VHH binders against Type II restriction enzyme MwoI (mwoIR). Designs and how they scored, part 39

Target 1, 363 residues: Type II restriction enzyme MwoI (mwoIR), of Methanothermobacter wolfeii (Methanobacterium wolfei) (o59646)
Amino acid sequence: MKNPKFTENQKEIEKEEFEFLQKLNFIIKESLELFNTNLKNSMKFINYITLPIIMASIESKSFNPFSEIIEKHIAFILNSKMNSLGYKFLPLGYSSDLTYENDNSIIHIDIKTANLENPSDFKDTVPLGINQSSYPGVLDCKIRGKNIKADCKKIKVYPNIPTTYNNKLTITNALLFIYPDYKEIIDEIREDYIAIRELISINLKDILTPIEGSLEEFLNYKPSNEKKRLEPILDNIVRGYFIHDKLRHEFSENVEKDLEEFEKKIIGIAKKLKEREIKPVAILSISIPNGELAPHYDDEIVSGKSWGSSFRYHYKKSGNSVFKGLDNKASRAVFLHINKEYLPVLKKYFDPITVYELTEKRL
Short names: E, the ipSAE of ESMFold2; O, the ipSAE of ESMFold2 at other seeds; V2, 0.75 times the mean of E and O plus 0.25 times the DockQ between their complexes.

## First folded at step 20 (VHH; framework vhh_nb_b201)

Design l2 (from x5 with G35S G54S; at its last look DockQ between E and O 0.84; V2 from the best seeds 0.00; counts 0 for: pae E 3.1 > 2, SAP .68 > .668)
Fold by ESMFold2 at other seeds, look of step 20:
Structure l2 (fold): chain B 363 residues (1-363), chain A 121 residues (1-121)
Amino acid sequence: as target 1 above (363 residues)
Amino acid sequence: QVQLQESGGGLVQAGGSLRLSCAASGFTFSDYYMSWYRQAPGKEREFVATISYSGRTYYADSVKGRFTISRDNAKNTVYLQMNSLKPEDTAVYYCAADEFVKYPSGSYDYWGQGTQVTVSS
C-alpha cells in the first residue's frame, strides 16, 4: 500500500493533539490584550538609548531585537494560564522554550519570530530544532538545481524529544509571531552608529594612554580567534557613555559635540519606535505531528539546511495541512491574530488564511 | 449591505446537468472565499465546494469529478456547474462568502437565500 491506514492509537494521538491545540489557541487568543499591554509597558523604556543601539548593531541586515521580550511575556501568560488548567511547568534542559506536564501528556511549546520581509522563515513552513519535535524528519539528499543525489532512505533526522515519556504522550506546538520589517528605522541610525564608533576609535588616546608598547599593538591584539581587542573596547565605551553617563567630557570638545548629536538621534529613533507601536503582523499556532504518526507526515517533515541537526515542518505542503487521521479536517496551523493593515501582504503568502474563533464552551 | 443571490436551480432528471450562479454585492468580491453548501430535508447543512480569492478550489468527496466551482471577478459572480446529477444531490443550495476560513466551526459570515435543486429518478 502506498499510504498505510491510521491505526486506532494514531487516531487517539491526533485527537489529543487537536484537543490541546484548542486549549492553547483559547489561552493565547483570550490573552492577546494582556500580551499587548505587557509589551507596550516594556516599550515605555525604549526611550532609554540602549535598545536603538542594539537594533543598529553591525551584524545581520535584518533582526528583531524584541524576540526575548516577546518570549518572556508569552512565558508569563502561559505559566499563569496553564497552571490553572492543571498543567505544571517542567523544565527539562534539552527541550523547547516551554515545557509542561499533566497526568496524560508532556507539552512542548516553542516561540518563534519572523520578519515579514523574509518569507522563508514563515511561508507554509516552520523551522524546527532537534529539541522541538518528536517526528523523525526525512532527509532530502539532492542538491537543488543539480543532477546530484544520494540514496539516504536509511537515515532520518532523529530528534531529541521522545514520542512518549513513559506513559505520557509528547505534544509539540509552535507559536509563530510575524513582525513587520523595521529596516528603515534601523538603517536611519546604522550609518551614524558606524561613524560614532570610528570617531571613538580614532580618539581613544584621549581616554586610553599606553604605558608600555604602542596603543595600536594593544588594540590589534586578538583575545579570541576572531576579534581584535579594539572591537569590544568600542562597544564598552558606547555603553559607558550613553547608558551610564561615564566618560562625559573626557574627549575633546569637538568629539563631545558629535556624541551629543548622536544621542539626540538615538532619542529620536526611540520615539519613532514607540510611535510605531511594535505589534505583530500575525500570530500563527501550529500543532507539530508526534513521531508515532510516522509515516503519515513524512512528506511534510523534512531535513533542514543542516542535513541532520534541524528540519522543517511544511504545515501547508498539501495546501492546508490537517489532522490527517481525524474526520473533522481541522487545520494543524491557524491564525490567532491578523493585523488588518497587513492583510493584502498576507494574502500574497497564505491561501487559505484560517482564523481561530473563540468559543463559549471549552473543547 | 452584503447581498448574495443564487439562481439556476430547478428540476432535472438523474444524469442531467445544472449550472448555479451566485451574484454578490456589498464587499470586495476578489478578496473573498466563495462557497456552496447544500441542505436536504432532515439533514445537516453539507459542504459542497469552495473557491479562494487566488482561484484554488476545494470539493467535498461526494461531488469530486462531477461538480466544478468557478468565479468571474469582473461580474462578481461564483458558479457551480453540476454534472452527472444523482437523486441524493437533491437539496437547497446556498451560496456563502467569507474573507477568511473560520476555525474550528467552518462558519461563514454571509449566506444567500438558497435555490432548490431537485433530481428525479
Scores: ipSAE 0.430, ipTM 0.789, lowest interface PAE 2.1, mean pLDDT 81
Fold by ESMFold2, look of step 20:
Structure l2 (fold): chain B 363 residues (1-363), chain A 121 residues (1-121)
Amino acid sequence: as target 1 above (363 residues)
Amino acid sequence: QVQLQESGGGLVQAGGSLRLSCAASGFTFSDYYMSWYRQAPGKEREFVATISYSGRTYYADSVKGRFTISRDNAKNTVYLQMNSLKPEDTAVYYCAADEFVKYPSGSYDYWGQGTQVTVSS
């Protein structure tokens, strides 16, 4: 029994998933110019946000503010367009909160980003959390490098999203944005920022006089579950000096010269970020199978790297990704946008490249 | 000037074989998906097979196991080997080319004029 028959209910589910995918693709594709304009407007303010980005990148190597900017602009487009199609915003607090409903269905849309230099995050796959699918994931129950495994036929990775909310069909989609790596640009200045923090630390006695005790003891105090006072004080002084134009001329002339030189480096980095034209390499739209379609997608929806807490939809595992129960065999994964500059590298990762073309079909 | 020229059609008995060729010019052949479609009298044009720029192949269910698509990038030519032919395979066969797989329209940028294949019982 390797290829069980699709039931009529399962075929109807796939019809609904396909029809929504068409609506989503149309909305996003027709809105690409607005998206690009909105993104360009954010970049007008890059001079103001470059230092906060640099400071945040020191605390987290994975911080990527451009993916969040992209996600917010796409969320705005969805929120403004879905209402006109009869879908009402319905945040549920345990999923993406890009959740919508109409009379028949509840829609979950997840906006995902992937770095072009990490193809395991986008090549024929989309990562899923337990709040982003209704389809149970198949476990890999082997111990790596050993001939030991559990019998996992009775247990799967169970997501939080139900296949229906009472009588309303759950539909889940991902919008996957592939973007260039910006780490090189931020790394260019990271060490300079660390040096500036040290310079301020050495000269802190010039602007901060202890009332009682030593300055060293004051700065080394560590409140419960927090950093030493020195660390937030240094960050505060950086913000005061460079963002709020405070504390100018409170340091010696040599220190002020070094601070002004770093300020010029911030401006230079902001210019590089603006010139890069922060645009996606590609945008993929993906229909994630509903859990009532089991077992038809079991080969493709499997446990991720973190066994049991996430999974992946490998939408080309069984060949070319399609709505397996529909006669037209339409793709569940479609490119909505390709930056032509990156097309040669995309052809190395994807075959076929299936692109959505506006057809002026009535929605 | 883009040109797709099919050849190799004709009349064959059921169970027989034919090999269609499509010679292409006017574009970078190795970058394109090459496809075969067919149209029987009174019916809409239907997909037969495609071969990608990387050599991956896709077939309609009705021809799987009987037809083989291949390409020769040095000769800018795509082939359709048709075996175990049935009367239902009777149609005009068209060569088509596109840089991408188009969705949802299923359109192709370039089409040939077609070659007639007739399978008699």
Scores: ipSAE 0.304, ipTM 0.706, lowest interface PAE 3.1, mean pLDDT 83
ESMFold2 (binder alone), look of step 20: mean pLDDT 86; pTM 0.875

Design l3 (from x5 with S107D; at its last look DockQ between E and O 0.88; V2 from the best seeds 0.00; counts 0 for: pae O 2.3 > 2, SAP .699 > .668)
Fold by ESMFold2, look of step 22:
Structure l3 (fold): chain B 363 residues (1-363), chain A 121 residues (1-121)
Amino acid sequence: as target 1 above (363 residues)
Amino acid sequence: QVQLQESGGGLVQAGGSLRLSCAASGFTFSDYYMGWYRQAPGKEREFVATISYGGRTYYADSVKGRFTISRDNAKNTVYLQMNSLKPEDTAVYYCAADEFVKYPSGDYDYWGQGTQVTVSS
């Protein structure tokens, strides 16, 4: 099979993708101080949100307590700066995290966080959802150990994002934030939280004061699912006791002692979260190829394990993954930030480490 | 205090070979990208080859297959083996070093003084 040449249209698409990548890199790089300041300011209130963080963590073993905060800060920065460049925020209901438009383009930006201890989420690759690419992924044949079937078929798997919207070019980008592992801090207390919920459940009869009327009404009702009935009331009691300072001294002395011991553990976890480095390990900016660039990125954009529900962009598959149709061979993936404390670890995962630098001085 | 000193340049007949060396000091050599650039009179300095701290190599299309970059971390030295030399390879060759690959410029923080390579027809 011949290696097809880039058409002039495909070269123009890559020029537009490169130009936008430079705009995005400039905006984020220029704004890193504000990002870090806002993150630190949020940590002033960590004591008030630590229990909600613990409660949310029950639903997921891999938990980054700062992921929503990261998205909010990036959305604030981008919405302000993109508007000054003539882009308007476009809240497409089934689109990526952030969507913008101008006269010529529709911009999709996805914000991703990754745990440094889980390199499959960041090492030379970025996972893409069905709403995060316009490039048809190749569904590769299965490989199981040494058992490889001879008839391998490659099928195109189409994502939801079109290559153009009403003749406006679609441009897709990811911002990948790599953070230290917080899972160990939260896992340390998760079993204790589960035990406290059970302790409260066993001792509900010891509470004589109604919790805003909910306990008596709830207990007098004869439901078909007793455990489902109790989950909301247990959560309410936990929030009332630990967040709102209600129900103190309503339990027996032994139960109160256990609750007070858990409260000290919550405070200890809040201290550990506050003392943990809140700066990202690294920030990576990635330009995702438009689907009109097929087949030039077929080796790099493949369907994931769910047979078409997700994709991966292996941006380092062929060495330095670049804008293949541009003469400058600029990288599609660059580091905007590196925490130097983690540089030895990052060098184990990345070679080269390509760092964005500002080319113009504003002064 | 960072110092890069090239050596091994000279006059050579077309089709011949030269080996350039660059001795480095003033930084942790094993942490740095090392590279070779060249500049002919009246022309812009151009990329020749680079080698990462992990040993990964990259070459300009004009020298690929003819030139080989290597490094010896014990000697703090990077080498450029130049084979099948052509008159268009005539230039001053510079050694360069950086802790990162810089984007978009590709500039290196540290440069040697250069060594002349002249390929006669």
Scores: ipSAE 0.407, ipTM 0.770, lowest interface PAE 2.3, mean pLDDT 80
Fold by ESMFold2 at other seeds, look of step 20:
Structure l3 (fold): chain B 363 residues (1-363), chain A 121 residues (1-121)
Amino acid sequence: as target 1 above (363 residues)
Amino acid sequence: QVQLQESGGGLVQAGGSLRLSCAASGFTFSDYYMGWYRQAPGKEREFVATISYGGRTYYADSVKGRFTISRDNAKNTVYLQMNSLKPEDTAVYYCAADEFVKYPSGDYDYWGQGTQVTVSS
């Protein structure tokens, strides 16, 4: 009925989580200039990666083409700086992207990206995989929005990460990067790419190559049912043609003209991607509660309609995101960076906006 | 220039009420968090209440249920209605403003000069 009291162990866990959050915030905040420089350097090569970006985008309705680039640059920063705080890199396989240890703790950090135009991915929430939390996801007693029983007890969905590793406390964090939507830029050329794949498919038998007979037999095997066999072959030809300058002049003159026009569109898209602000709209740092803190976060860490394949941490449910055992004084979610150009939009989604202050007295 | 000017302080009997006002200028008031802090003699400044640009309020446990923070964006003014006053509420009360909630300190960039509230027993 009333919220149970935090035990002394639970308060100590939250103190450790808060302390680590400050260390992580310091590392990332201090490194923002290096992060921005690294992103800018990657953009020097945008012409070489634009077609792979277009090809990767055809399956998703929202897309941040820089997601992997962001993850690699943040991983570089963390791997180079965590040892100065007494942590060693500890790859565990089925753990979060970045795992570290010291004498007392095992640290899991996950890097997330979210599209500003899809607020369900970032507004007071962060998605979690089963390897990104030690806190059980709570499934409400609801089917299609209705409780199945008046006194129904909630079901716990247990995550892959334990609350401790041989007496070392598990600490889990997320770094959430919010980006502008790139959908309009990618959608502009996605239909053109699909059309080019069909053009290549229709004209594939015109290619004078040593594998023509084998390819024709493969394409014709179960032709009514197996369009998916064609996609890898078409993607290979697209890569060969546009990236490697192979198969040029193997198609008819009219087909070559269409391929050349698409190549010009790829270059145009590369310019638009380079021109777009590649910096995050915001960077949010989130401390995810340890599972020993149950039941205090049961209504914030939930397993939704996926029935245990994923969780969400609603870090601002019924108020500000806080360390509940520290008298609700400190936030579990804090902004490390805000692009002020987007501040009016961010104010639609966040109240309060809590911003980390860089401390210069750290040794 | 950012300016915050408190008013409405004074001497009041225990159990009484006061209403503090803070007039703000030099920034877009509707974009800012506004707060009240207090400092008793020989003590550190302590949080009393805050109100966001969206109207969300938060209170220190010691004043919850007795004090109400509010804002009037048309008048660029934040208020603190203080009811059921106790002698331990005696302090200088400061108005504060910030674009953001600051972490981990919770401190504000801009402060008023303060107004004295004295609660007699």
Scores: ipSAE 0.418, ipTM 0.760, lowest interface PAE 2.0, mean pLDDT 81
ESMFold2, look of step 20: ipSAE 0.367; ipTM 0.750
ESMFold2 (binder alone), look of step 20: mean pLDDT 86; pTM 0.877
ESMFold2 (binder alone), look of step 22: mean pLDDT 87; pTM 0.885
ESMFold2 at other seeds, look of step 22: ipSAE 0.413; ipTM 0.767

Design l4 (from x5 with S105H; at its last look DockQ between E and O 0.72; V2 from the best seeds 0.00; counts 0 for: pae O 4.8 > 2)
Fold by ESMFold2 at other seeds, look of step 20:
Structure l4 (fold): chain B 363 residues (1-363), chain A 121 residues (1-121)
Amino acid sequence: as target 1 above (363 residues)
Amino acid sequence: QVQLQESGGGLVQAGGSLRLSCAASGFTFSDYYMGWYRQAPGKEREFVATISYGGRTYYADSVKGRFTISRDNAKNTVYLQMNSLKPEDTAVYYCAADEFVKYPHGSYDYWGQGTQVTVSS
């Protein structure tokens, strides 16, 4: 692979990408206090939302109970700020979390959350879906450190986002929120919830009024997994019992005792969630190179072994994460927020830790 | 109170060498990025070199191969070894410190008072 000179068009593309990264830095830093205030205010409702959080985490097998809520909150803040600055929100953006338009550009922002104890999701690399890049991925040919073919590095896997939309430049950023680990808390309650669902299942006939027609027909259906057809009913009963105070005292005394013990567990989990740090450890923005910048980032944007099922941007691969065509050597990966209590841990994963300052910069 | 004090500047002939030192106090030195910047008369302050707490170095294109930044955590001191000096290297050299690499360059939180380097032709 040759390292040709940056064209003037490629330098202009990087200037536009850099300018937007500065704007995004301003937007997020201006919004950070509102984000933290809204999160603090949400603590008023932790006792009411703990069971829904548990149920959502079990369904998705997620270990960050706040990830969906955080993503929605961030999206709201970004939409508000971007609209106030003249960007039009594009709800038909294909597979991007947030898509915006102005006169010159189409902006894609992909919001990601990562667990501090899983550094493969944030350290020196960021995962990209086929819909989160315009830069072709070079096929990852390594199996046990050896290439499959002599020219494997020339195989390109093309993503779904074009480099331009009708003369408007595509600009893509990953916005990464790193959080403390919640696995310990979620693992404790996950098994308890599954046990409660099973307990309700084996006692189901005791609480429904005489089964006639539909339930008996449903139960007599002979699938490969008979219990799966009951899960919506069981989840409905859980919501009815614990959230809406329905069906109380309709189970046997022993079952009611087990349900009350689980309710105490829910309260205990709510307390543990309050005690655990909910604020992000760090917020990182990564400018994803536009596909017209090929081949300058070929060693850094790779396709997974499954031929385009995933891409990764190794933003530290070349020893630094810079806009390679710009003289100022600005970083493509910048920390927009750092919780200083976690700075020693972050230093284990990052060197350098680069920050853009808000000095004399206006939108 | 954070203090950065540069020393080692002076007059030198073109092609010569100087070693600048910056003594630091008021913070945990081993946790900080240290940098050197310079300002010639009538010009804007410009980036010269940065060294991380882990020893990773960064240089301006104009000084690569001629200047070497280093640090001694036991002495709370950062150094700039300047070799093959040219008249265009004439400037006041400033030491800078921050917990992070800051952009734009020169936006570090803490600065020294500067030391003059003059390279005669």
Scores: ipSAE 0.249, ipTM 0.677, lowest interface PAE 4.8, mean pLDDT 80
Fold by ESMFold2, look of step 20:
Structure l4 (fold): chain B 363 residues (1-363), chain A 121 residues (1-121)
Amino acid sequence: as target 1 above (363 residues)
Amino acid sequence: QVQLQESGGGLVQAGGSLRLSCAASGFTFSDYYMGWYRQAPGKEREFVATISYGGRTYYADSVKGRFTISRDNAKNTVYLQMNSLKPEDTAVYYCAADEFVKYPHGSYDYWGQGTQVTVSS
């Protein structure tokens, strides 16, 4: 009825996971100034990326326009710093974002971003893909509080990452960046962009004449079951017109007027994005249990909403998630950074807030 | 300025009970984690119990089931109810406060002066 005791090997695994978590926390904590400077440098070019951001916003309600920028800057820091800890970059296909090795371990680090207004993406949980853990996820055999009869005792959600690579221990971590909401800024222009796409669509006859058949037949052709030809053509014309300064004056004067007004709105949105602080609200460092630690974390690593293809680590379930096999009761999830302006909001979501404090003096 | 003042210490027989209090001022009490630590002569200061601003409690293994930490945000006071006392509980008990739980060490930014608890056989 109680959790089984940890084996000696499982305790040694947790010791290695804890020791790596300390090394990662040290690197990121010491690099926060560089990270913030790099983000500000990227924002100098916001005028060039705003239209792509607007175009991408149609596809997702949970949109972080800076997700790739954050990931690339963290990758730079890790790639430059992990060598000083004795780790070498080890890019593996079909694995976590960042992979490193030393004599004893292969390290997987995944960068996650979450919008402060979507607490299900960060509050006491982190989503995991099958390439981001070695711990099998427990299946939820009950849906919406109803019992659906299925024999789930024989199977779990199995990840792609093994518990070891030959003789080297797999260690898996996530860095979770909570960022401010940008929805207000993007919502201002989304409907205008949709209207501009329609305007271009109904005026394609001014710039596109098929050799055979009607323009409608040409545009409605569906080379796959996912998209009609019209959709990529509209995207192409938007890029050509607004980014490459092509097709100007090929539409009627009234259409050109509307396109020019939208261009002014793009510039306005770029200014608003630049003015919004892009520093993280908070950064969490999370040690994800190795699969050899089963069943000790079965209540915490469970199937996600897409049963069988993803799962979640609930790093705060039944109290704080800790290294259960270690006597020190250290947390597996620790805040590396808190923007003090957002502390009242964070206290609504987190109790306790566990903050990393440097434990080793520099050399 | 931040001030933490313990009271309620004294001499008690083994198996007895004692209630410590810590009055706090100089910060927004309801925003802070409050805790109790103790130090016996010749030993390092050790963790006893903590209580979060949301009321969640944490205890050292050596005191679980015997000690209860609580707080009264209206009085800016944290309490430690100590039952089934043993001679091994003899120590100076310190009240502590911090805005966050510190990792990897359970350090606190603010400390009281301490109150002596002596458990005799």
Scores: ipSAE 0.358, ipTM 0.733, lowest interface PAE 2.7, mean pLDDT 83
ESMFold2 (binder alone), look of step 20: mean pLDDT 85; pTM 0.864

